# Miniprotein binders against q53ft3: the designs that were tried, part 165

Target 1, 195 residues: q53ft3
Amino acid sequence: MFGCLVAGRLVQTAAQQVAEDKFVFDLPDYESINHVVVFMLGTIPFPEGMGGSVYFSYPDSNGMPVWQLLGFVTNGKPSAIFKISGLKSGEGSQHPFGAMNIVRTPSVAQIGISVELLDSMAQQTPVGNAAVSSVDSFTQFTQKMLDNFYNFASSFAVSQAQMTPSPSEMFIPANVVLKWYENFQRRLAQNPLFW
Short names: E, the ipSAE of ESMFold2; O, the ipSAE of OpenDDE; V2, 0.75 times the mean of E and O plus 0.25 times the DockQ between their complexes.

## First folded at step 18 (miniprotein)

Design sa9 (at its last look DockQ between E and O 0.70; V2 from the best seeds 0.66)
Fold by ESMFold2, look of step 18:
Structure sa9 (fold): chain B 195 residues (1-195), chain A 97 residues (1-97)
Amino acid sequence: as target 1 above (195 residues)
Amino acid sequence: SDREELIRLARRAAFKLEMALQWLADGDPEFAKRIIEYAIRLLREIEELATTPEEEEIVEQAIEAAQEALQLLEQGKPDEVEEILQEAIELLEELIQ
């Protein structure tokens, strides 16, 4: 019903159903995660008048779960990006001097989704400003995707003197990628929703 | 005190109206409507705590604005709602001060 995505990881589409109305995704090595995307797969919508409250949980120093409401997903807004970097345990925090003595733990956090009435969800208040607005989320994701694509493509750029002939492959000039990148960024800055 | 509780409820109502504005901008007027309905319930509790004519007038105007916004959403006119909700939020900010 739901998906969970962290940048640089495979998307998770098989939530653990822990109750009729509750679904969980495990996030191993959560200390390296700053944002998480929660979305509906589109196969099974929420029943009429219902939606999903999205929670983040991490184990405290005693191993006990600490749950925090991140925000919501609904049929009308079936995906959301949540910032979790400010919600993690203090022992998972990185700083210049702590890197020499930190212990990498294979700790697991969780994303929980509780299917609830919209009227009940309206009364709930998410912790902090974890949810990123849909416009900000779209813009941030798109900009990161563009930067990632451009950096990846550029890492293979070679001068003509450096080229190895490969008649079974097609090539494009690097400036085509740059022009596409500049044009797309301009359009995104003018209207983040031009899609 | 009643004044301290009134201020807490006013801050919560303003937060909910701002939340509704965000959900309208995100393209989900149905959930925004549910949030506004809850905000109106908070405003009616504030009305019960109001003790001065100034407080009574401010909360009454905020309720009227929120109800107008809700009616416009029910009519399928979400684009007309933003200014009205912002007015309600500004009224609540005056009430808090």
Scores: ipSAE 0.662, ipTM 0.884, lowest interface PAE 1.2, mean pLDDT 78
Fold by OpenDDE base, look of step 18:
Structure sa9 (fold): chain B 195 residues (1-195), chain A 97 residues (1-97)
Amino acid sequence: as target 1 above (195 residues)
Amino acid sequence: SDREELIRLARRAAFKLEMALQWLADGDPEFAKRIIEYAIRLLREIEELATTPEEEEIVEQAIEAAQEALQLLEQGKPDEVEEILQEAIELLEELIQ
């Protein structure tokens, strides 16, 4: 039903089902993880009126699990990105996974998904800044990418007088790059999903 | 105190309406509706705690806005909901000040 993805690692598609309505992924070496993607596989939808509450669990200094609500996935939003790197010092929240006396290795965290009523999920409050807005994150990423490209390209800018003859190379005027950049920014501002 | 509880609930309601906006942006109007419905319940609790005519008016307007948002979502008009929810949030912010 669910998948879990950490950048640079193999996708996990086999969650441990710990209850009829609860699924768990193990995350080894969790301290190196910044973001986790949780997604539905598309094989089995949530029942009508239900979704998934996504929790993160890490061991505290005593080896006891600390659970935090990251956010939600639904049939309408079947995937979500969560930032977990800043959560290591957070306070534990109420969670539906009980006292799992799982002797956890200190380096292993867990992602837990609980299938719950949407009405119940609507009453819950995720930990701050865990859920990454898809639209906002995409816009920010795009802007950073554009800025990075412009800075990179402009670092190679030379005047005509500074050019060395290279007949085998084609050159693009810097003003063309700038115009493209400005046009792209305008389009992005009008519709972040214009492509 | 009742005033402290009112402020607490108002902050919570505003947060929920902001969440609803985010979920609308993420393409899930169904869950957004559920969030708004819960926010309306919070607003009803705030209404019961209101002690001044000004507070009562603000809460009533916020309820009306949230209900209109729900109606629009039920009609399949999510594009018209953002402005209305933003108005409700601003009303709640006024209540918290």
Scores: ipSAE 0.637, ipTM 0.874, lowest interface PAE 0.7, mean pLDDT 88
ESMFold2 (binder alone), look of step 18: mean pLDDT 88; pTM 0.888

Design sb1 (at its last look DockQ between E and O 0.74; V2 from the best seeds 0.70)
Fold by OpenDDE base, look of step 18:
Structure sb1 (fold): chain B 195 residues (1-195), chain A 97 residues (1-97)
Amino acid sequence: as target 1 above (195 residues)
Amino acid sequence: SDRERLIIKAKMAARWLRLALELAEQGNTEEAKTAIEFAIRLLRRIEELATTPEEEEIVEQAIEAAQEALQLLEQGKPDEVEEILQEAIELLEELIQ
């Protein structure tokens, strides 16, 4: 039903069911993890009116688990990216996973998914800065990429008087690059997912 | 409260059974089985939360119906599960009232 992905690691597709409505993924060496992707496998959807609350758990200095609500997954939003690197010093929130005396290896964190009614989920408040807006992040990344390219290309700009003869090379006018950039920006603003 | 928990779990179980019915009708037999299994786990928890003989009886009947539906799917009889699943859903609706 659920999958969990950490960059540079194998995808996990088998969550441990710890209760009738709760699933858990183990994350070894969690201190090296910046982002986690939680997603539905597409085999079984949520029943109508239900979704999943996604929690992160790590051991505190005393070895006690600290749980934090990261966000949600639903049939309408079957995947989500969470930043967990900044949460390691956060305060614990109320969570449905109880005092699970999980003998945790100090280096292992957990992702917990609680399957709940959507009405109940709406009353919960995720910890700040955990949920990465996919659209905003993508737009920001694209903009940074475009700026990087433009700056790189512009650094090689020379006037015609500064050009050295190179008959084997083709040249693109800088104004063409600028025009492309402006057109791309316009398209991106209209629809960030135009491709 | 325990009663509130019981009602929430009953609602969830009913929703899983409805999904199972839809999946079975679509020919997604394995997924339908999984949905029923989820419902049965919830029903077992509801049984533990039940405080009256009437509630216990309703939950027991719902578990039996869900198990029968699961067996029918395992036997390759998806056309016969509709009536049984509908019965289980109705039992849960009675429990919520």
Scores: ipSAE 0.669, ipTM 0.888, lowest interface PAE 0.6, mean pLDDT 87
Fold by ESMFold2, look of step 18:
Structure sb1 (fold): chain B 195 residues (1-195), chain A 97 residues (1-97)
Amino acid sequence: as target 1 above (195 residues)
Amino acid sequence: SDRERLIIKAKMAARWLRLALELAEQGNTEEAKTAIEFAIRLLRRIEELATTPEEEEIVEQAIEAAQEALQLLEQGKPDEVEEILQEAIELLEELIQ
């Protein structure tokens, strides 16, 4: 039902269900992560009047996990980008997963999603500075993905002397990729929602 | 209290069953099964929270109805689940009152 994406990593689409209404994703090497995207896959929506509260938990060796509310996903806002760099350990205000002994690797953080009634979610307050604004989120996510694509594509660049003829393949000159990249970045900087 | 938690979970289960009914009517049988399975997990939790004989009887009947609906969908009979799902939803609404 949910996906979890970190720039430069494979998307996770198989959340671990840990309770009747709670799902988790593991985040290994969490210290290198600045932002996480949480989104609905689109396979099944929330029922009307329900949504998901999104939490983050540090790997903490000195007690029961403390979950920090990052924000929400709903049918009306089915994806969101959350900043997890700079969160303080143990600064959570709610412990929706705190009664469960979730087994995890010591250096692995977790994203948790609690499926709830919208009325219950309206009474919750996210940890300050965790959620990235919609326009800022699109800009940062898109920039990271553009950088990743450009670096990946340019690693396959070949000269005309190195070209291997293959009639079943289509080729694009490398400068086309660069020009597209530069144009997209410029448009995004002027209007993050141009797409 | 246990009663307040029971009511919240009963509301969520009923909403999953209403979604299942809509999905089954649209021919989305696999998605309807998933919604019923989420509802059954909530009903099992409600069963643990029930403290009166009336609550226990209602939740047992709701589980049986949801399981029968799931069985009918597994047999490829989505047009036969409407009455059973509606009965399960009515039981949950009675539990909420």
Scores: ipSAE 0.695, ipTM 0.893, lowest interface PAE 0.9, mean pLDDT 78
ESMFold2 (binder alone), look of step 18: mean pLDDT 87; pTM 0.871

Design sb10 (at its last look DockQ between E and O 0.70; V2 from the best seeds 0.70)
Fold by ESMFold2, look of step 18:
Structure sb10 (fold): chain B 195 residues (1-195), chain A 97 residues (1-97)
Amino acid sequence: as target 1 above (195 residues)
Amino acid sequence: SDRERLIIKAKMAARWLRLALELARQGNTEEAKTAIEFAIRMLRRIEELATTPEEEEIVEQAIEAAQEALQLLEQGKPDEVEEILQEAIELLEELIQ
């Protein structure tokens, strides 16, 4: 139902369900993460009148989780970008993840999504400086990921004179990657939500 | 209190079942199954919160109805789930009162 995206990393689409109404993504090496995108995959919507509260958790000096409310995702706002770089030493907040209050692996944080009635969500206040513009920030993340993929793929580019024959191996021409990159950029510039 | 928590979860379970009903009517069978599965997980939690024989019986009947609806969808009988899903929703509405 949910996805979680960090620039330079593979998208996560398989949240761990930890309660009937709670889902979690692990964020290893969280100290290097500045922003996280949480979004609905589009396979199944929330029921009418429901939505998701999004939390960030990291281990404190004692290894105990510190949970902070980042914001919300709903059918009307199905993706959100959250800045977490300033939260890694912040104070905890009231949260519904009591079952996740156990000592955590160092360097692994979590994103928690609590599925709730919208009335319950309207009474919650996210921590400051977490919210970011969903469209502009999502486009920035997407462009950075696109650049990262292109640079990675290009680092393996060789001319035909440099290739070692390998008939059982499949290859793609480098220009296909470039054409894809250019086409994606054009479509993204025309409509950030085209895909 | 356990009663207040039970009411909240019953409202959420009913909303999952209403979504399942809509999805089944649209022919979105796999999505309807997923919504019913979420509802059943909530109903199992409600079962743990129930403190009266009436609450326990209502929850048991709602679980049985939701499980029957799931079975009918697995058998390719989506036209037959509407009444059983509506029955489960009505049981949850009674539980909320």
Scores: ipSAE 0.640, ipTM 0.875, lowest interface PAE 1.2, mean pLDDT 81
Fold by OpenDDE base, look of step 18:
Structure sb10 (fold): chain B 195 residues (1-195), chain A 97 residues (1-97)
Amino acid sequence: as target 1 above (195 residues)
Amino acid sequence: SDRERLIIKAKMAARWLRLALELARQGNTEEAKTAIEFAIRMLRRIEELATTPEEEEIVEQAIEAAQEALQLLEQGKPDEVEEILQEAIELLEELIQ
């Protein structure tokens, strides 16, 4: 039903069901993790009027679990990206996972998904900095990538008078790169998901 | 309260069974089985939360109906599942009232 993805690691598609309405993924070496993606596999949807509350748990200095609500997944929003790197020193929140005597190795965190009624989910408040706005983040990333490429390419720009003959190399006029950049920005502004 | 938890879980179980019914109608047999299994796990928890003989009886009947539906799907008889799932849903609706 659920998947969990950490960059640079294998995707997890088998959550441990710890209760009738709760699923857990283990995250080894959690201190190296910046972002986590939680998503529905597409095999079975939520029933109508239901969704999932996504929690993060890490051990405190005493080895006790600290749970924090990250956000939500639903049929209408079947995937979400969460930044967890800044949460490792945060305060715990109320959570439905109880005192799980999970023999926790100090280096292992958990992602918990609680399947709940949507009405109940609406009353919950996620921790402020965890949810990455999908559209805004993507737009910002794309813009940064474009700027990085343009700056990189333009740093190699030379006038024809400055060119050293290299018959084996192909050259692209700088104006072509600029035109591409402008066109791409236009498309991105029209539809951030045009690709 | 335990009663509030019981009602919430009953609502959720009913929703899983409704999903199972729809999936079965669509020919998504494996997904329907999964949905029923989720409902059964919820029903087992409801059984533990029940405080009256009437509640216990309703939950027991719902579990039996859900299990029968699951067996029928395993036997390749999806056409016979609709009536049984509907019965289970109605039992849960009675429990919520």
Scores: ipSAE 0.756, ipTM 0.919, lowest interface PAE 0.6, mean pLDDT 87
ESMFold2 (binder alone), look of step 18: mean pLDDT 86; pTM 0.855

Design sb11 (at its last look DockQ between E and O 0.73; V2 from the best seeds 0.57)
Fold by ESMFold2, look of step 18:
Structure sb11 (fold): chain B 195 residues (1-195), chain A 97 residues (1-97)
Amino acid sequence: as target 1 above (195 residues)
Amino acid sequence: SDRERLIIKAKMAARWLRLALELARQGNTEEAKVAIEFAIRLLRRIEELATTPEEEEIVEQAIEAAQEALQLLEQGKPDEVEEILQEAIELLEELIQ
C-alpha cells in the first residue's frame, strides 16, 4: 500500500506489517540519509475518514528506538518528503509504536506508518523541521538526485576507441543519458505544482 | 481503556468494509479483497480486546460475515457480497454503540 524512497537507493514497496494497522520500512545506513519520500502506491486508497501518520525511528546511544512524528499521508496528500538529517539527535515524541517486538541493528532506522482515523490524526503535532513540502526543498532534493545519477553514469563513459566487444552486455550511448537528464530538468522546472 | 480501543478499531474496520463494498461495486474485486483482509486483521484485534460476552458474540459474527464476503469474491461472485458486507458493517456499528 506504501512506498518509501531515498535518493540513490532502490524504492521500497514491501513494507513490513508489524500490527493490524502499522507498517515499517527499514533504513539501513540511516546516518547518510537526509531526506525520505513516503508515498501511497495507488493500489488501494485509504477508506474515507482515514489516513496515515508517518514516524521516524532511530536507535539511541543505548540501542533503544526513539520515535518521532514526521507528518501525514492521506488520499488528498498521497506523498510527502521528510527531512530527517536534523532528527538523528532529537528527543522522542508521543507515538503509537510502543511495545512493538521488532528486531533491529544499530545502523538501521525505520519509517513507521500508523493507519488511523483522521480525527485521531488531527490531535497530533509533528516535529517542527521534518515536513518538507516547499518547492525549494523538493527542487533541491530532486536536483541532487539527478546530479548523482548523471555523475554516476558518466563516470563509466568510454569512447568507442576504448571499448572492447562484450557480446552478452547491453550498452546505452552516453548521449541518451544526457538527453534524458536535460529533458527531465526542463520538465521539472516547468511543473506548475512547484512555481 | 480496552473498550475505547475496541471502539476505535471497530470504526476503522467498518470504514475498510465500506471501501470494500464500493470497490466491489466498481468491479475492482482484487482491491476489494485486500480491503476485507485489512478489516479482518482489525476484527481479530477487536476479538482480543472484547471483555463481555455480548462484545465477543458480535465480533465473532462480524468475522464470519467478512470471511464469507472474502470467499464469495474468491469464487468470482462480487454481486453477492453486498448484503453480507452490509451485515458486517451493521454488526460493527452495534459494537460501537
Scores: ipSAE 0.643, ipTM 0.880, lowest interface PAE 1.2, mean pLDDT 79
Fold by OpenDDE base, look of step 18:
Structure sb11 (fold): chain B 195 residues (1-195), chain A 97 residues (1-97)
Amino acid sequence: as target 1 above (195 residues)
Amino acid sequence: SDRERLIIKAKMAARWLRLALELARQGNTEEAKVAIEFAIRLLRRIEELATTPEEEEIVEQAIEAAQEALQLLEQGKPDEVEEILQEAIELLEELIQ
């Protein structure tokens, strides 16, 4: 039903079901993890009026689990990206996973998904810095990428008088790059997911 | 409270059974089985939370209906599942009242 992805690692598609309505993924070497993606596999949807509350758990200095609500997944939003790197020193929140005597190796964290009624989920408050806005983050990333490319390309700009003859090389006028940039920005503004 | 927990789980179980019913109608037999299995797990928990003989009886009947539906799907008889799932849903609705 659920998948979990950490960059640079194999995707996890087999959550451990720890209760009738709760699933857990183990995250070894969690200190090296910045972001986690939680997503529905598409094999079975949530029933109408239900969704999933996503929690992060890490061991404190005493080896006791600290749980934090990251956010939610639903049929309408079947995937979410969470930043967990800044949470490793945060305060614990109320969670439905109880005192799981999980023999935790100190280096292993967990992602927990609790299947709940949407009405109940609406009353919960995720930790502030965990949820990465997908659209805003993508737009910001794209803009940074575009700016990086433009700056890189423009750094090589020379006037025709400054050109050294190189018959084996093709040259692109700088105005073409600018036009491309402007067109791309326009498209991005109209639809961030145009690609 | 235990009663509140029971009601919440009953609502969830009913929703899973409704999903199973819809999936079965669509011919998604394997997914329907999964949905029923989720409902049965919830029903077992509800059984543990039940405090009256009436509640226990309703939950037991719902479990039997859900199990029968699952067996029918395993036998390749999705057309016979609708009535049984509907019965189970109605039992859960009675429990929630």
Scores: ipSAE 0.381, ipTM 0.765, lowest interface PAE 1.3, mean pLDDT 86
ESMFold2 (binder alone), look of step 18: mean pLDDT 87; pTM 0.875

Design sb12 (at its last look DockQ between E and O 0.52; V2 from the best seeds 0.63)
Fold by ESMFold2, look of step 18:
Structure sb12 (fold): chain B 195 residues (1-195), chain A 97 residues (1-97)
Amino acid sequence: as target 1 above (195 residues)
Amino acid sequence: SDRERLIIKAKMAARWLRLALELARQGNTEEAKQAIEFAIRLLRRIEELATTPEEEEIVEQAIEAAQEALQLLEQGKPDEVEEILQEAIELLEELIQ
């Protein structure tokens, strides 16, 4: 139902269900992670009136898990980017995961998703500055970069009749670049951090 | 209290079953099965929280109805599931009272 993405790592799409309403992704080597994306896969929506509270967990100096509320995902906001770099020494928050006996190594953090009634979620307060508000800005910047690449590559297009022999040089048909551009643009609109 | 937790989980289970009903009506059989499976997991937790014979009886019947609905979907019989899902939802509504 959920996916989790860290830049430079493979996307995780197989959350571990740890309770009837709770799902977890492991984040090994969490000290190197600054941002995490949590998103709905699109296979099944939340029922009406429900959503997901998203938590980050890391081991404290004693190896005990410390959970912090990052924010929410809902049918109306099915993806979110969370900054976790400032949370690795922060104070824990009230959370639904603290009573569970979760087996984990001390060097592994977790993203937890608690599926809840929206009324319950409305009373919760995320840790400040965890959610990144600039998804639209990132998308706009990336779209402009994509347009610039396509326009640059297209500026070198020539017809077969206009080509001069260049046996030491390789060529790419222009339609391959267009196909890549269209596919990348589509995927970017679906998930700005798919790459 | 266990009663308060039971009510919250019963509300959530009912919402999953209503989503399953909508998905089954749309012909989205695999998604409907997934929604019923989430509801059954909640129902089994409700069973652990039940403290009265009345609560235990209601949740047992809701589990049986949800399991039957799941089996019918697995057999490729989505048209036969609506009444059974509605029965399970009504049992959960009774449990919430």
Scores: ipSAE 0.663, ipTM 0.885, lowest interface PAE 1.1, mean pLDDT 79
Fold by OpenDDE base, look of step 18:
Structure sb12 (fold): chain B 195 residues (1-195), chain A 97 residues (1-97)
Amino acid sequence: as target 1 above (195 residues)
Amino acid sequence: SDRERLIIKAKMAARWLRLALELARQGNTEEAKQAIEFAIRLLRRIEELATTPEEEEIVEQAIEAAQEALQLLEQGKPDEVEEILQEAIELLEELIQ
């Protein structure tokens, strides 16, 4: 039903069901993890009026689990990206996973999914900065990438009078790069997913 | 409260059974079986939360119906599942009233 992905690691497609309505993925070496993707496998949807609350758990200095609500997955939003790197020093929140005697290896965190009624989910407040807005994050990333490229390319710009003859090299006018940049920005503004 | 938890789980179980019914109609037999299995796990928890003989009886009947539906799907008889699942759903609706 659920999958979990950490960059650079194998995808997990088999959650451990720890209760009638709760599933858990183990995340070893969690301190090196910045982002986690939680997604539906597409095999079984949520029943109508239901979804999943996604929690993150890590051991505190005493080895006790600290649970935090990251966000939600639903049939309408079957995948979500969460930033967990900044949460490792956060405060615990109310959670439905109870005192699970999870064999606490100090280096292992958990992603928990609680299958719930949508009405109940609406009353919950995720921790700040955990949910990565897919569209906004993509737009911001793309803009930063574009700016980086433009700055890099423009740093090599020279006037024709400053050019050293190099018959073996091809040159692109700076105006072409600028035009490309402007066109790309326009397309991105119209549809962030135009590609 | 335990009663509130019982009602919530009953609502969830009913929703899983409704999904199972729809999946069975569509010919998605394996997914339907899984949905029923989810419902049965919820029903077992509801049974533990039940405080009256009437609640216990309703939940027991719902479990039996769900198990029968699962068996029929395993036997390749999806056409016979609809009536049984509908009965289980109605039992759960009675429980939450």
Scores: ipSAE 0.703, ipTM 0.900, lowest interface PAE 0.6, mean pLDDT 87
ESMFold2 (binder alone), look of step 18: mean pLDDT 86; pTM 0.863
ESMFold2, look of step 19: ipSAE 0.647; ipTM 0.878
ESMFold2 (binder alone), look of step 19: mean pLDDT 86; pTM 0.860
OpenDDE base, look of step 19: ipSAE 0.685; ipTM 0.895

Design sb13 (at its last look DockQ between E and O 0.01; V2 from the best seeds 0.00; counts 0 for: pae O 6.2 > 1.5, placed apart)
Fold by OpenDDE base, look of step 18:
Structure sb13 (fold): chain B 195 residues (1-195), chain A 97 residues (1-97)
Amino acid sequence: as target 1 above (195 residues)
Amino acid sequence: SDREALIIRAKMAARWLRLALELARQGNTEEAKTAIEFAIRLLRRIEELATTPEEEEIVEQAIEAAQEALQLLEQGKPDEVEEILQEAIELLEELIQ
């Protein structure tokens, strides 16, 4: 039903089912993990009116699990990216996984998925900054890239009067670069995924 | 961030206006006009990125100054452009602070 992906590691498609409505993935060496992707395999959908609450669990200094709500997956949003690197010192939240006496090795964290009613999920508040909006992040990255390029290119701008003869070099008018920038900005504003 | 984007564009606009000023002093009126036009395009983008009334006012004044400079160049009065362009540059420097 669920998959879990960490960059640079093999995809996990076999969650441990710990209850009828609860699934767990083990994450060895969790301290090296920045992001985790949780996704539906597409084999089994959520029942109507239900979705999945996604939790992260890591051992505290006493070896006790600290659980934090990361976010949600649903039939309408079957995958999500979560940043977990900044959560390793966070406060625990209420979670549905109970006192699992999981003899955990200190280096192993867990991703837990609890199948819950959508209405109940709407009342829950994930930990801040865990959920990564792919669209927003992409838009921000693209904008930074554009600004960086334009700043770099414009720093070399010279007037024709300032130009020295260089037969071996090709020149692009600054107006062309500006037009490209403006067109790209317009397209990006209309649809961040226009390509 | 929007603030970072604003600052980058403001620095770029100021650079174009400084170039325009130099070109105008040299009598390169057509090139000076082109530089001002680039600055105005950036100023319009800055206007969209402005989040405070103060920023909006500064940008609007800079646009007006740049447009006036452009008009003076079109009228064949490059000697009168220096003060106006300098004002626009100072406005942008204020925005960057």
Scores: ipSAE 0.016, ipTM 0.309, lowest interface PAE 6.2, mean pLDDT 83
Fold by ESMFold2, look of step 18:
Parts: structure tokens; sequence; C-alpha cells
Structure sb13 (fold): chain B 195 residues (1-195), chain A 97 residues (1-97)
């Protein structure tokens, strides 16, 4: 249902369900992470009247989890970019995950998503600097996402001489991906908000 | 309280089942199954929170209905799930009262 993306890393699309209403992603080497994108995969929406509260957790010096509310995802806002670089030494917030025995390894942080009624979400307050609205940070993250996609897609390129018939599949010429990549970079540089 | 926690989960389960009904009507069978599975996890938590025999009976019936709907979808019978999903939703609405 959810995806989690960090610049320069593979997309995670298989959240661990840890309770009837809670999902987590592991973030190894979290100290090197400045931003995280949480998004709905688009396979199944929230039911009407529901959404997701998004939390960040890191282990303290004793290995105990410290959880902070980052913000929300909903059918009306199905993706969000959160800045986490300033949170790794911050104070915890009220959260619904503290009573659960979530297994983790040292030096691994987590993104938690609590699926809730919208009325319940409306009374929660995220930590102050988590939601990203800066054009500069958004542009940097978007460029890294574009680079990651291009590198991934190009790793599957084959020449016409190497190609064998596969009638059950559809194919895209590699130069289409390159042209899209170049066009998107140009437009992003001229107007980071064109999308 | 356990009753407040039960009501919240019953509301969420009912919303997942209403989504499952819409998805089944659209022919989105795998997505409908997923919605029902989320509802069943909520129903099992409701089962743990139930404090009266009436609550326990209602949630047991809702689980049975949701499992029957899941079985019908697995058998490729999405047209047959509407009545049993509506029954499960009505049972959850009784719990909310």
Amino acid sequence: as target 1 above (195 residues)
Amino acid sequence: SDREALIIRAKMAARWLRLALELARQGNTEEAKTAIEFAIRLLRRIEELATTPEEEEIVEQAIEAAQEALQLLEQGKPDEVEEILQEAIELLEELIQ
C-alpha cells in the first residue's frame, strides 16, 4: 500500500505490518539520510474518511526508540517529503507505536505509518520542521530521484543485436527514457514546481 | 477504554469493507481481497477488546462474513460478495451503537 524512498537508495515497497493499523519501513544508516519520501503506491487507496499519520523513529544512545510525528498522507495528499536530518537528536512526541514490540537492529531508524480516521488525525501536531516546503530541498531530492530512476532503467538496456523475441511483453527503446530524463531535468532547472 | 478502542476499530473495519465492496463492483478483485484482509485484522483486535457476550457474538459473525467474502473472491465470484459484505458492515454498525 505504501512506498518509502530515500535519495540514492532503492525504493522500498514492502512495508512490514506490525499491527492491525500500523506499518513500518527500516532505514539503515539513518544518520546519512536528510530527507525521506512517503507515498501511496496507488494499488489501493485509503477508505473514505481515513488516512495515515507518518512517524520517524531512531534509537537513542541506549537503543530505545524515539518517535516523532512527521506529518500525514491521505488520498488527497498521497505523497509527502519529510526532512529528518534535524530530528536525530530531537525530543520525542506523542505516538501510537510505543506499546508495540517492534524488532530493530542498532543504527537502524524506522518510518512508521499509523492508519487512522481523519477525525483522529486532525488533532495531531507534527514536529515543526519535518514537512518540506523549500524549493531548494525539493529540487535536490527530485534530481536525485531522477538520477536513480535513470540509472536503474538504463541497467536493463540491451542492443538490437542482443534482443530476442518476447511476444508476451511490451518494450520501450532506451533512447525514449534518455530523452524523457533530459527533458525533465531541463524543465526542473527552469521551474522546480512545473509538476 | 476497551469500549472506545473497540468502536474506533469497528468504524475503521466498516470503512475497509465499504471500500472492498466498491473494489469488487469495479472488478478489482485482488484489491478487494486486500481491503477485506485489513478489515479482518481489525476484527481480530475487536475480538480481543470485546467485553460482553453480545459484542463477542457480533464480531464472530462479522469475521465469518468477511472470511466468506474473501473465499468467494478467491473462487472468482466477485458478483456474489455484495450481500455478505453488506451484512458484515451492518454487524459493525451494531457494535458502534
Scores: ipSAE 0.691, ipTM 0.896, lowest interface PAE 1.0, mean pLDDT 80
ESMFold2 (binder alone), look of step 18: mean pLDDT 86; pTM 0.866

